# Ledger of designs, part 81: miniprotein binders against q9h3h3

Target 1, 235 residues: q9h3h3
Amino acid sequence: EDGFTAEHLAAEAMAADMDPWLVFDARTTPATELDAWLAKYPPSQVTRYGDPGSPNSEPVGWIAVYGQGYSPNSGDVQGLQAAWEALQTSGRPITPGTLRQLAITHHVLSGKWLMHLAPGFKLDHAWAGIARAVVEGQLQVAKVSPRAKEGGRQVICVYTDDFTDRLGVLEADSAIRAAGIKCLLTYKPDVYTYLGIYRANRWHLCPTLYESRFQLGGSARGSRVLDRANNVELT
Key: E = the ipSAE of ESMFold2; O = the ipSAE of OpenDDE; V2 = 0.75 times the mean of E and O plus 0.25 times the DockQ between their complexes.

## First folded at step 7 (miniprotein)

Design M28
Fold by ESMFold2-Fast, scan of step 7:
Structure M28 (fold): chain B 235 residues (1-235), chain A 100 residues (1-100)
Amino acid sequence: as target 1 above (235 residues)
Amino acid sequence: SLKDELRELLEEIVELAEEALEAIKEGNLDEAKELIRRAIEIAERIIEELDDEEIKKRAELALFLLKMALRAIEAGDPKKAELILRWVIKLVRLLIEELK
């Protein structure tokens, strides 16, 4: 019965996408400028709606870093949405496999590793590590939410081009771990976002494909990754 | 009654949102914006007149979404406006059901 709350959260997410972003774009900006940019815009201090006491006086939807090889491609979202409506009308089963096929057909393939952290120095440190990995070429693109007026945790999103490319997803996890990140990570395909599928949806679909937990010891990848759909350890 | 008037205003918001969706699909973005602005005006009137705190919160969410849909069109993203308007229609229909 969380549909109403899920819709409110989705509306807030859309507002964030439409509001201005603070972007460090490594395609056009020298890597030597990153440290100064990170110091100017620590995510624990950048406010969602602007404040004279924060680095921003105007609303900020996201703080993002684009890698040198970053090439945005959201695919055919309109075709995806039309096919989704047709699928619902058809009475055919709605499963993770069905959504995967719709995503592939319409080239809506991007996905992201998410980490949720409380505002503070640990968040800012984690973001700086991720941002450096993006600028150095170990990751493609990342963003972090600004601080909400109500408080609560902020989210860092690290994107990959293709959620069906398991090796690429695992390589991103390894790069996140190499950047010093030890918290829980969850991986979600963007197709679920475009179709409005969140927690407690009517089809009982889990938008989270993978979970990554930091592993102490001899793991080559620095973490154990679980395939949520099959409940199988991958690493 | 106030309850009957409220139901009629909520139904008008649904109709305006549905017309805005069709306008977007036809490429008539100026018409879509005007329809959304009319829906916003109705939602604002409802919120000012509501006594029920639960219903008021739902009406406030609908107003927030209508404003987001308008901003999406203005920002050059009508496909986001379509998604938001579908949520407005769903939320307002649930609120109408709450009123029997």
Scores: ipSAE 0.013, ipTM 0.308, lowest interface PAE 8.8, mean pLDDT 83

Design M29
Fold by ESMFold2-Fast, scan of step 7:
Structure M29 (fold): chain B 235 residues (1-235), chain A 100 residues (1-100)
Amino acid sequence: as target 1 above (235 residues)
Amino acid sequence: SLKDELRELLEEIVELAEEALEAIKEGNLDEAKELIRRAIEIAERIIEELDDEEIKKRAELALWLLKMALRAIEAGDPKKAELILRWVIKLVRLLIEELK
């Protein structure tokens, strides 16, 4: 029912992806350089559009850390977009099942754990923990958004290769918790991002597949993970 | 009204972006760049005069995308510019609808 918000968020995501990224690539850069890189580019200070008073004078779409074993596979995004346009014009129902099938058919399988934090020390500390976990091999790849013009929350994205691989998704959650992260996490498949499935979408789809809450008193994974689509606890 | 005047300027941006798309398809990249620059000038004027924060934010994204399209052509990637311009047209049309 709010098509404008969905299109705007999709356009913002596209713009961020196309703008330059600040990348620490552990495949080519020694791990000993990470702490200096994190100090140079704290996400609370890096500005989206550049500012002479910030670490960057030029626009930055994302700040990213690639693990040593990271091998990107975006799948057939072009084919996915074409199939999505055809589905919308066909009048067929748009459901979680049809989106999952489109993703599988076009090999767009990656997904991400999301955490939203206000600009400041807590964001920078959380990002440093995630970045170290990536460089040390417990996570594959992560990104964090730069600071927007008006402030607002920033997002840390921790990626997994295959959103249909439940074990892999849960293993990433465990690694995030082991890195000291205690805030709410939600898991979103990249297919939803490419197709503009955000909160208040016109198909009334839940924009995330999983939710993870840190559990005080301990659990096997340090968290409770809920499958939001089926309303089933996984831990 | 001010909204009626803004709608007319936004519609001009759409027309310029559509003409830029056709220029790219015909291989007239210099013409496409000039059309995009004209759209950027109009968008910058609109943003300077806006006092509605939410509409201004949407107009600023469209301006940013126009600048991206220009840079894409300058970098030798006109196909990327086409994709970006289609997004500009979509977003600006939605903004025009909001002003009705």
Scores: ipSAE 0.187, ipTM 0.652, lowest interface PAE 4.0, mean pLDDT 85

Design M3
Fold by ESMFold2-Fast, scan of step 7:
Structure M3 (fold): chain B 235 residues (1-235), chain A 100 residues (1-100)
Amino acid sequence: as target 1 above (235 residues)
Amino acid sequence: SLKDELRELLEEIVELAEEALEAIKEGNLDEAKELIRRAIEIAERIIEELDDEEIKKRAELALYLLKMALRAIEAGDPKKAEFILRWVIKLVRLLIEELK
């Protein structure tokens, strides 16, 4: 049963990645144009499959902001997927350590902080804060999902280059908090996404490596970060 | 039965998608597009028969992907269509298994 949900989510993610993206690229566009772009494409109003009554008439997979220093490197995703298929066929144990090794071997190291918010002003305000942090250089790249047909929560993804670089992951968390974000954040390596490993997967793996909670008053960094895999508080 | 007919139609979609993959590999892009169009027509008819919302959502996703594969060939990217069609075959086979 678990396998059905994972494959469905993986297929939806693949479709979103293949559909057109609305991108503000700070490498080629002046920072002064950002506020107008954010006003034109608020994520609570952009529809996943297009609607003449929304900012888009055609499908949009993601709304993204690329920082000035952004240099995409997805690693060897095809090699990763082939190795994953071989591992599943072999009958060998599938563990967090095995996935980490596959990710390192194939240079699929990126990961992301995730936040889930209901459509509306709070989502649009949170996205605007993240987008400004990206354009100002405190974050490297981020994206937000468009509004789904069912009107469920939307996701903001803030990427880091290397999920094995704990300091880089923590630095991104600090920048997210400095942008005014106070909701729960969870960190997921892209290797889990490429392999279709979500919550309630058939291997009973937790795809969340880190969890960040806003700390009211007294905290210099504004958050508590937990390493979920080792059950250790990092802040 | 209605459930048996539904499974037969889903199996026909898989066969058409597999034939479309072979047509693409052989460079027969016009044949591939016609096979995908036939699969789309069957998928649209099937969606009208589904009462289970979760199964209906999976069928709707498969239909969406079939349309993406067709557009990929029309845009001159048959390798993208191959990748998408393999996902269609996987999702439809999972749906057939659930209906047994």
Scores: ipSAE 0.517, ipTM 0.837, lowest interface PAE 1.6, mean pLDDT 87

Design M30 (at its last look DockQ between E and O 0.62; V2 from the best seeds 0.60)
Fold by OpenDDE base, look of step 8:
Structure M30 (fold): chain B 235 residues (1-235), chain A 100 residues (1-100)
Amino acid sequence: as target 1 above (235 residues)
Amino acid sequence: SLKDELRELLEEIVELAEEALEAIKEGNLDEAKELIRRAIEIAERIIEELDDEEIKKRAELALHLLKMALRAIEAGDPKKAELILRWVIKLVRLLIEELK
């Protein structure tokens, strides 16, 4: 751990979300321009604060690709947060089921597969594969964190519309694997992000619902997906 | 003594940020911008005096957020600025505690 408190990490995450994004939008940009865009903004070279010699001179929060079917629907995040505060005040037990119900009630249903990769060719190659899958319509939207000044792993996020749709979550995993990704994947609902549920939270909640491990010579999906809450394999 | 001086400057940033929040609520956006600009200047001075790299990194984040708040007001999004300023206050208070 980098020694940052939970508050500092949350503030950094907020700052990244609010800083400018480098976006390839397949709804408005021809797919034929993707390769040039990827070459211009390789994630391993794009820096968080626009360091000298980087492709970006200004701060970049995220690098993102939007697919043709992408529709931003964040639901009622404000209502969700209010309900969460009320729940905390009530002293009622907080469980993964509680969070699921809050998410459903406020229509905050998006989630993401996460992969952590060291900066370099492997990261850029993985990102290129994901970006292509998004532009080709196999995935809806993805983003990757820029390079930090101190280095460290970068994260690729691949989103699904509904974390409660198990089939949709599994389909996204399959598409990621088909794009050539072999690393460990974890799935996190956005509701957990909005509510500040991180590692080592005071409620001892696991912030990830699913884990995907690559499987050589296995099923057509090329991975084994574990439901972490129930400790059950879904594939 | 240096730590004491730095804490005093950080406390001034908190005060300025709180005053800026109030100014935004009252619709005094020009005043809010000026208060944030002053906070930015102080934050820049503090960063120059910090030897601890971790504390410096945290102060740089606070500075970055202050600049973002200013841009948010300039862009006509005072609500965004309020949100950011609340985080600045939180972070700077934590820095004050770390410098005790």
Scores: ipSAE 0.627, ipTM 0.891, lowest interface PAE 0.7, mean pLDDT 91
Fold by ESMFold2-Fast, scan of step 7:
Structure M30 (fold): chain B 235 residues (1-235), chain A 100 residues (1-100)
Amino acid sequence: as target 1 above (235 residues)
Amino acid sequence: SLKDELRELLEEIVELAEEALEAIKEGNLDEAKELIRRAIEIAERIIEELDDEEIKKRAELALHLLKMALRAIEAGDPKKAELILRWVIKLVRLLIEELK
């Protein structure tokens, strides 16, 4: 049954990526328009499949903010998927190292910090803080899921260019904390998302590389970051 | 039984989606669209008649994907429709297995 859940989650992710997005693009839109845009499209009110009573009448896959310096590079996802199918049929070991090698070979290097929040004021406030950090240049790109039919938690995704660049991943964590975010954060490489590796997978891989917990002490903006892949505390 | 009837309707969606994939490969895009529309009608009927919220949610995702596949063909991207239809077949087959 866990296999069923993994395939369902992968299909939902594909559908969201293919549906229309609501985008604030700081490359072409003045930063002064952000507050009005955030007020128009609070993620707790934007519905996944559209509703005349919500801000959107048509389906929305994601609500996104692109920073001024954002340059999208998804790498060779098609080549990655072909290599993954070949690997699965070969019977060779599937490990975090093997996935890292596939990602590097196919230039699929992006990853994201994830936070899951219930629909409501706290979600909208957290998203506004993240969106401002993106437009101000402390973060590159972020997205938030719309409200699902019949409820459930929504996810904010804050992207970094290269999951193998540990310093860059930690800098993004610091920027998220500086934006006032105090909830648990988990970091997932996009290669895991493209290959459908979620919590319950047949290879017993941890779906996250890093975990960040807010803490006070030393630096008020500090956090405790754990490397889940190697079981090492980084901060 | 009602469960057997539901399984038969889900099997019909799989067959229509598989035929739509073959139609796309043969360049018969109008035939593919008609097959997808028939699958959409069956999926909508199942969702309307179904009281199980968990199964209904999975069926609603399959319906949405069928509509996306239709739009992809209409937008001139039949290869995108092929990818989406393979997901429909996979998800509906998993739902059929759950009903055994």
Scores: ipSAE 0.560, ipTM 0.861, lowest interface PAE 1.3, mean pLDDT 86
Fold by ESMFold2, look of step 8:
Structure M30 (fold): chain B 235 residues (1-235), chain A 100 residues (1-100)
Amino acid sequence: as target 1 above (235 residues)
Amino acid sequence: SLKDELRELLEEIVELAEEALEAIKEGNLDEAKELIRRAIEIAERIIEELDDEEIKKRAELALHLLKMALRAIEAGDPKKAELILRWVIKLVRLLIEELK
């Protein structure tokens, strides 16, 4: 049965954000402690609600690694949301361009590469590679969802600080590939998340800005990155 | 029937959550906590008796949110508890509608 509704998914996301997170913070924790932390909290074994026998006894919303240069800055989210309400009542067309301009105006520029993996060694190995890349400074911040009670795919989010900086987004893709990740990646600007704009929205906006596919025989650790809005290959 | 009994319990959760919202608005935080604890007990009972995995998943999310709302009040953040309780009411009403 696939009885999820948009409201249920939104509530799950809100709950995960509000629950405690398991964080390795390179700004305050020596890099030599990373391997022990990864071994203690593999994402395939950290349960969402603290099931018996898991390494966590309480709910965990996210498992995260903060890099040395991580500076938390969501921008002017409240101003963004107010301007979004005003735009909707103005009668002006809502396009990817107007969302981009709202994000720029309110400095809500972050976005994330997403990958979906089944629980198990493949997920834990991918997460470990990403976490090391963050601690080593190739990436700034990443998080992975914990295991749901019924299983199912988990998500790794690798953040970038400015979705309008194509070079920075492509460098993050390259760093992900250098960590040995070969699966499909999709990139979503955080502006869509803060405005509650998901794939089946009434404006027919596509929240996925870029797709990245690993190329056999391409550049070392290379990928083919497609701009979804313009149907243009960037690589 | 079993469906009628389940609907009654879900309606009681909605009523308790709505009363907790009003108690928070009035500044009666001890009353709000008691109402939320009562809703938690009912949700736990429902989950123990359910066999339908999809319905159970929705009830478990509602239970989790109720516990989060209680913790928010205990941490001195009743505005956060209000937000969470509105989500509980919305989710449980959707579940009630699906059972009809």
Scores: ipSAE 0.574, ipTM 0.847, lowest interface PAE 1.4, mean pLDDT 88
ESMFold2 (binder alone), look of step 8: mean pLDDT 87; pTM 0.876

Design M31
Fold by ESMFold2-Fast, scan of step 7:
Formats: sequence, structure tokens, C-alpha cells
Structure M31 (fold): chain B 235 residues (1-235), chain A 100 residues (1-100)
Amino acid sequence: as target 1 above (235 residues)
Amino acid sequence: SLKDELRELLEEIVELAEEALEAIKEGNLDEAKELIRRAIEIAERIIEELDDEEIKKRAELALRLLKMALRAIEAGDPKKAELILRWVIKLVRLLIEELK
């Protein structure tokens, strides 16, 4: 299953970020070209390393859609990493509160809603819905992983610019649901990703701040959102 | 014996990556590329002999990172190559520990 160490997962994430991306950038490309781009690069068929028969001949780290108003702000990631090394050396307990404070101090505030789907029609359909919501301005930016050499589920990431802005996080969830997405969503701050804190991590921290479950009928929001850290329903 | 040979080859990859990192810091990008190419050749031979799927996946990641570091230097981004090589050293050292 998830037999990889935190270091291996962090290295895979870094490699994906550094390899070429397939990008539909609504800041420079007409929205009318989106459907053709989605048909050319369905995520279930784009391979991580350019396998024979795929639309790509070269490695692809991510397939992404940038909204018209997207303005990247990664914060001080280098300062965050230096402070993280100092924290580990200090012997102080590593807690969610400590990580939150490091993120705020270094302005590494972005986070993302994650959905994991098997390669196939449902993945491609979900990505198309998310991509259209981004281009139409309901979401800011999103990306989806290409198909891994070993197979397995692919991930769609829908970003918000500030994980401490709970209203903004909830608004993104609503927009995802409005796009027709019905699967489980989990929200992770990018600070956890930069520091290599994944599902299996040595500090036994839960990297998920929020969980969204689809709610059929009887809800204005279309979903039920849970604060995972406090086990409290927000909606 | 085969396991001992594998560890020695992995240690050679670490040494080559460390030397490549030093070459980049000194501005000797041609030397760095040659060292990385040698590490790639060793990694490719190792992967052909691996039977453990978990260890093979880790070794394959290290190989991919080495190739990416080479491409980064070729594209005129030695700082990117430096960061990637640090990850190669860390991952290969962890793989060596798995083999003890």
C-alpha cells in the first residue's frame, strides 16, 4: 500500500514539481481552447515518464490549470526549511501548532483540497469539471498527477491561498461540489508537503486539517466539512 | 556477497554525487556533469539486478533524480541541480541503511 517513507514521498513530490508541467494558463490562453486541451491531455492517459502509447513522450510532473487571476505566492520556503532543521535539532516536540507557527512566520500559507481517484473515466471527468471551474473563476488553481509507472490512484489538488482562512477553504469546497465532485476530499496545508509530512510520517502527525464528505440533498453547501484536528463538524 | 556488492555500488553513487555537488559549488559544471553521468551508469546497472520491489522503487527514484540534475545543469540551472543532488545523497544513504 503506502510502504514508502516520508523522505521518499517528499523526494517524489520535489521531482514532480521540478519536472515539466502541462499547463493550461487562463491568464494567457483563451477559455475557448480548454475543451480541446482537456481532450488532448486526459490525466488517466498522460504518463509520469512518457511511456509508449501516452500523449507525452517526455516526463510530466503535473497537469495544471491556472485561473485568470492566479498569482503564485509560495512564501519563504527556504527560511521555512532552515527553521524546520533547527526545530528538529532542538529536541522540542513537533506538533501541529509548532508547524502552523512556522508556516505563518515564513508566509507559507497555501493549502489544497485533495481527491484520490483511480485512473479512468471518473478521474478524467472530475478533472474536466475542476479545470472548467478554475477557468470560469470559481477556483484559483488546480493540478492533477499523471499516471504513475506502477499504477495506483491519481490525485487532484485544488489550491487556496491561505490555509488559516477557514472561510476561503470552505468556499473552495463549495465550488468543488458545485463542479459535480462527489468523492471524499481532504485538506492539507502546503507547509506539511514542503516539510515531507505525509500519511506515513515519523512524527505521527495527521497532515489533514479538514475532511469534506458529499451530502446528498438537505444541504445548502452540498457537503459536510469536518475539522479533523478537533473532530468537530463545521457545516 | 551480492548484497555487499550492491552496498559498495550505492556508496560509490553517494561519493560521486557529493563530488558533483562540490564541483557545482566551485563553478566546474563540466566536471559535475561527468560525475553525474557516471553515477547514472552505476544506478542503471544496480536497478537491473534488484529483486526487492520496495528497494527497486527507491533506487529508480534516485536514478530519475540523477537524470534530472544532469538536465538542470544542461539547462543552465546549477542551483536546481545542487538541491536535487542533496536529495539523491539522502535517498541513497537511506537505501544503504535498508541493506544492513
Scores: ipSAE 0.387, ipTM 0.770, lowest interface PAE 2.3, mean pLDDT 86

Design M32
Fold by ESMFold2-Fast, scan of step 7:
Structure M32 (fold): chain B 235 residues (1-235), chain A 100 residues (1-100)
Amino acid sequence: as target 1 above (235 residues)
Amino acid sequence: SLKDELRELLEEIVELAEEALEAIKEGNLDEAKELIRRAIEIAERIIEELDDEEIKKRAELALYILKMALRAIEAGDPKKAELILRWVIKLVRLLIEELK
């Protein structure tokens, strides 16, 4: 059932957010310790629910790296949730524009570039590159999912502070590409995550705002970025 | 029927979770933990009887979240347990609908 699937995904996300995180916090930890931390906790080996054979014996929701200048601002998520419930009961149409207005009103502005990779060396190498870019100051913050019990792809999330700041979103994409990432990236505002907008949502909304494809063989490293809502190429 | 019996057990889990939520609000943390432990025991028993792998996966998540609520109270964070229990109630109610 569509609604049941969306609620299950939301509950899994809630459980991951509330379980312990493995964090390298560059605000309090010297950058020289990063390589040892990355070697200790490769995301392909860290298990979601813990295992004596993995680096973790206890559950881990996320593996994260916080940049030295990182200052989290989740906005008024409670006010967003209340306004969302009121909107649903009002019968007003639910559109990308309506969700954008709710996000701006409640200051829920953060968003993230997503990349999905199979467990293995390529995932661990990609995460190491992203983590170094965060600690070096090219990105603000990132996290990667641990290996799921059911298997499947893992996700790396690279955050920006304001999804309405197109230049900031594009700058993050450039920094991801400079870190050696060549896979498909999609950008999702956190407001969509908080409100349960996933691929199979009941409002038939596209769950991502932007899509980035690596530009192979160019004279400079770059990517093609598409605004999915307006079908307009930005680069 | 077996499905009717499973639905009754799932409804008991919802009632226990709702009662645990009220116990937390009243500051009765020992009562809340005991109610959650009872819900966990019922959830563990019924998972063994589920045939549909997809429904079983949903039930296993609900069980995991029940255990998270218990750990949150044990760690001294009853407000976290309140949020988690609301998710348990929602997930189990969806499982009840699937079994109709």
Scores: ipSAE 0.486, ipTM 0.818, lowest interface PAE 2.0, mean pLDDT 86

Design M33
Fold by ESMFold2-Fast, scan of step 7:
Structure M33 (fold): chain B 235 residues (1-235), chain A 100 residues (1-100)
Amino acid sequence: as target 1 above (235 residues)
Amino acid sequence: SLKDELRELLEEIVELAEEALEAIKEGNLDEAKELIRRAIEIAERIIEELDDEEIKKRAELALYMLKMALRAIEAGDPKKAELILRWVIKLVRLLIEELK
């Protein structure tokens, strides 16, 4: 049953990636235009499949903001997938370490901080804060899902270039907190996404490397970050 | 039975999508578009017969993706249409299993 649901979710994700995106690209658009763009396309109002009563009449897969220095690099995804198939056939143990090695070998290094929020003012406010941090250069790139037909939670994804660069991952967390975000954050390397590894997988791999929880007044960084793979508090 | 008739129509969608993939590979884009349009017509009819909300949701995604494949060919991106059609075939086969 979980397999059927996983395939459906994967297909929905692929359709979203292939549908048009609403993009604020700071590489080509002045930062002064961001506030008007955010007012025009609040994620709580942008509909996944289009609605004449919403900001979009046509389907929108993602709402994204690209930073001034954004340079997309997916690495060698084909080589990664081929090596993954060979690894499964080899009978060698499949561990977080072997996946990390595969990702490094094929330069599939990007990862993302995820936050899930209900549609409404808090989502729109959180997205506006993240978008401003991207345009101001504190974060590199981010996207948020549009409103689903049934009105479930929406996701904000904040990307970093290299999941093996712990300092970079933690700096992104700090920038997210500085933007006023207080909800639970989880960090997932894109290598797990490309290989179709989700929470319920047959290898019992945890695709979440880090968790960040807001800490009121305690930490100098405003958050407590847990390394889930090693079960160690980093802050 | 009605369930067997629905399964036969879903199998027809799979066959049309497979034929459309072959047509794209051979450069026969007009044939591919016609095959996809026929699959869309059948999918729309099937959705009207489904009462289960979960199964209906999955069928609606497959229909949506068939329309995406058609638009991809019309936009001059047949390789995108091939990728989408492979997913349609997979989703419809899963839906056939749910109806057994």
Scores: ipSAE 0.499, ipTM 0.827, lowest interface PAE 2.0, mean pLDDT 87

Design M34
Fold by ESMFold2-Fast, scan of step 7:
Structure M34 (fold): chain B 235 residues (1-235), chain A 100 residues (1-100)
Amino acid sequence: as target 1 above (235 residues)
Amino acid sequence: SLKDELRELLEEIVELAEEALEAIKEGNLDEAKELIRRAIEIAERIIEELDDEEIKKRAELALYALKMALRAIEAGDPKKAELILRWVIKLVRLLIEELK
């Protein structure tokens, strides 16, 4: 079926997580150093596996910025994975509500706004805006993928600590828009990522909970946000 | 043929990964690590000998996942290694199928 695509994406995600990250950590580094760091490591030029002529000679899995208040809490991912296998074996229906309950039970609550951009000036400019918002405290943490060997779009991920907190998710969207981002955004809970559930999955689950589209002047937020799960406009 | 030889090497990686899964389930983590190291060695040799960039890329992905499984066992997380090895087996089996 679509097993190869889902498993390929999961393997790439695991490899990226294990490879070294280029990190600007605002908890230990002065904000005044950010502009130099961004100039040294523009995501359109940083290569996934290292290359002569790029800023990196060695593999880079992710380029990340940690906010001053960032405290990672992935929850009980091992317990989540065990419960997921038990759920699949049980024959019980696999629904968004059941996954939400597994996530809550195991404290796997983080989620992220995603934007996909082609390598180039617009990607680098968007990342710089997001990175500044993180360092200035409007966002908690973000990362961007390096340039793949074959090219293709790169992804910026902007994290929130609790996907069940709708207001918090919407506040992050507002901060992203305030940073000058105008492209399509989609929001995905990390529980789906940890379980290997992507766009085309065997369980027919929609991993995207929210979608944000930029609208100049139409909304106080600068965007229209749709609750994809319930098909309801929120802004 | 080169294609037949490549298919045999990929099948050997699958067999080693399957044996590593059984070793983990039986609590024999030292045996599991050795089997994964052998699979890594074969994957590295395949990558060095391949001219097909698409096949090489997917073989590289399998190699990275095998290394991640090894690190997971070393970090005290054999359950994570099981999940990674299952993904490696599926990825390599799909690659074998494409070679027919």
Scores: ipSAE 0.000, ipTM 0.214, lowest interface PAE 10.8, mean pLDDT 82

Design M35
Fold by ESMFold2-Fast, scan of step 7:
Structure M35 (fold): chain B 235 residues (1-235), chain A 100 residues (1-100)
Amino acid sequence: as target 1 above (235 residues)
Amino acid sequence: SLKDELRELLEEIVELAEEALEAIKEGNLDEAKELIRRAIEIAERIIEELDDEEIKKRAELALYLLKIALRAIEAGDPKKAELILRWVIKLVRLLIEELK
């Protein structure tokens, strides 16, 4: 059977967030050191729980690159979670609109473009391209999961500051495509992640807000973006 | 008998985690760490008894989270430990349901 329960997925995500991260921080580290860092920590070889045969002997939750202008602002996640519990108890309808309202109220506005790739050269090459775009200032921040104990696809997350800012989300998509990425991309607001809302949830909410497909021989943008919530093509 | 013993041990983990949450709220971090260490010892014993791969995987995640909660307190972040312990309680309660 594919996948885990929503609670198990949320708990695994929390454990990854709590474990040490391998970070290239362009705010404090010269850009000239990036290539050596990428060679030392290819995501296909970094193991989630550590292995003497891998680059890490201890657990690694995420491999991340912070851009020069990156300023972390996750908002009031505790307030969001408390409001979510109250909403579930209240009997008030749980809709995309109510989650958007909770996110705005608690300043939990970040979101991310996701790409899922099998461990190997394609993943490592894609991550290197994204990391360089972050360090060069075309993207703000990104992270990639380490190799899971059981195997399976790894995920690259490319963050934007505000999921309600459509232009900012589209600008990030363009920068990802300019970095040479050709795979399917999906965009998810972090509010869904913090609340543990994944595919096939009991409220029938679609956590994916946008979908980006690579455009072969098409526009200079390199992609077609669909608004999944409204079923409207934006390009 | 063995299944009843496993359920009883899982219930003890829930009780220890709930007591640890209360200790954190009262600012008694040393008591919280002791309670979490005891829960870890019980969880390690339980994992040795589990045969179902899916249940074992869930139990292993709960054990891992208990270790992270302990480390969070040691690192001076008891609020993170509270969040993790709430997840431990939820996961272990789900595991108890699965064993019925």
Scores: ipSAE 0.148, ipTM 0.607, lowest interface PAE 4.3, mean pLDDT 85

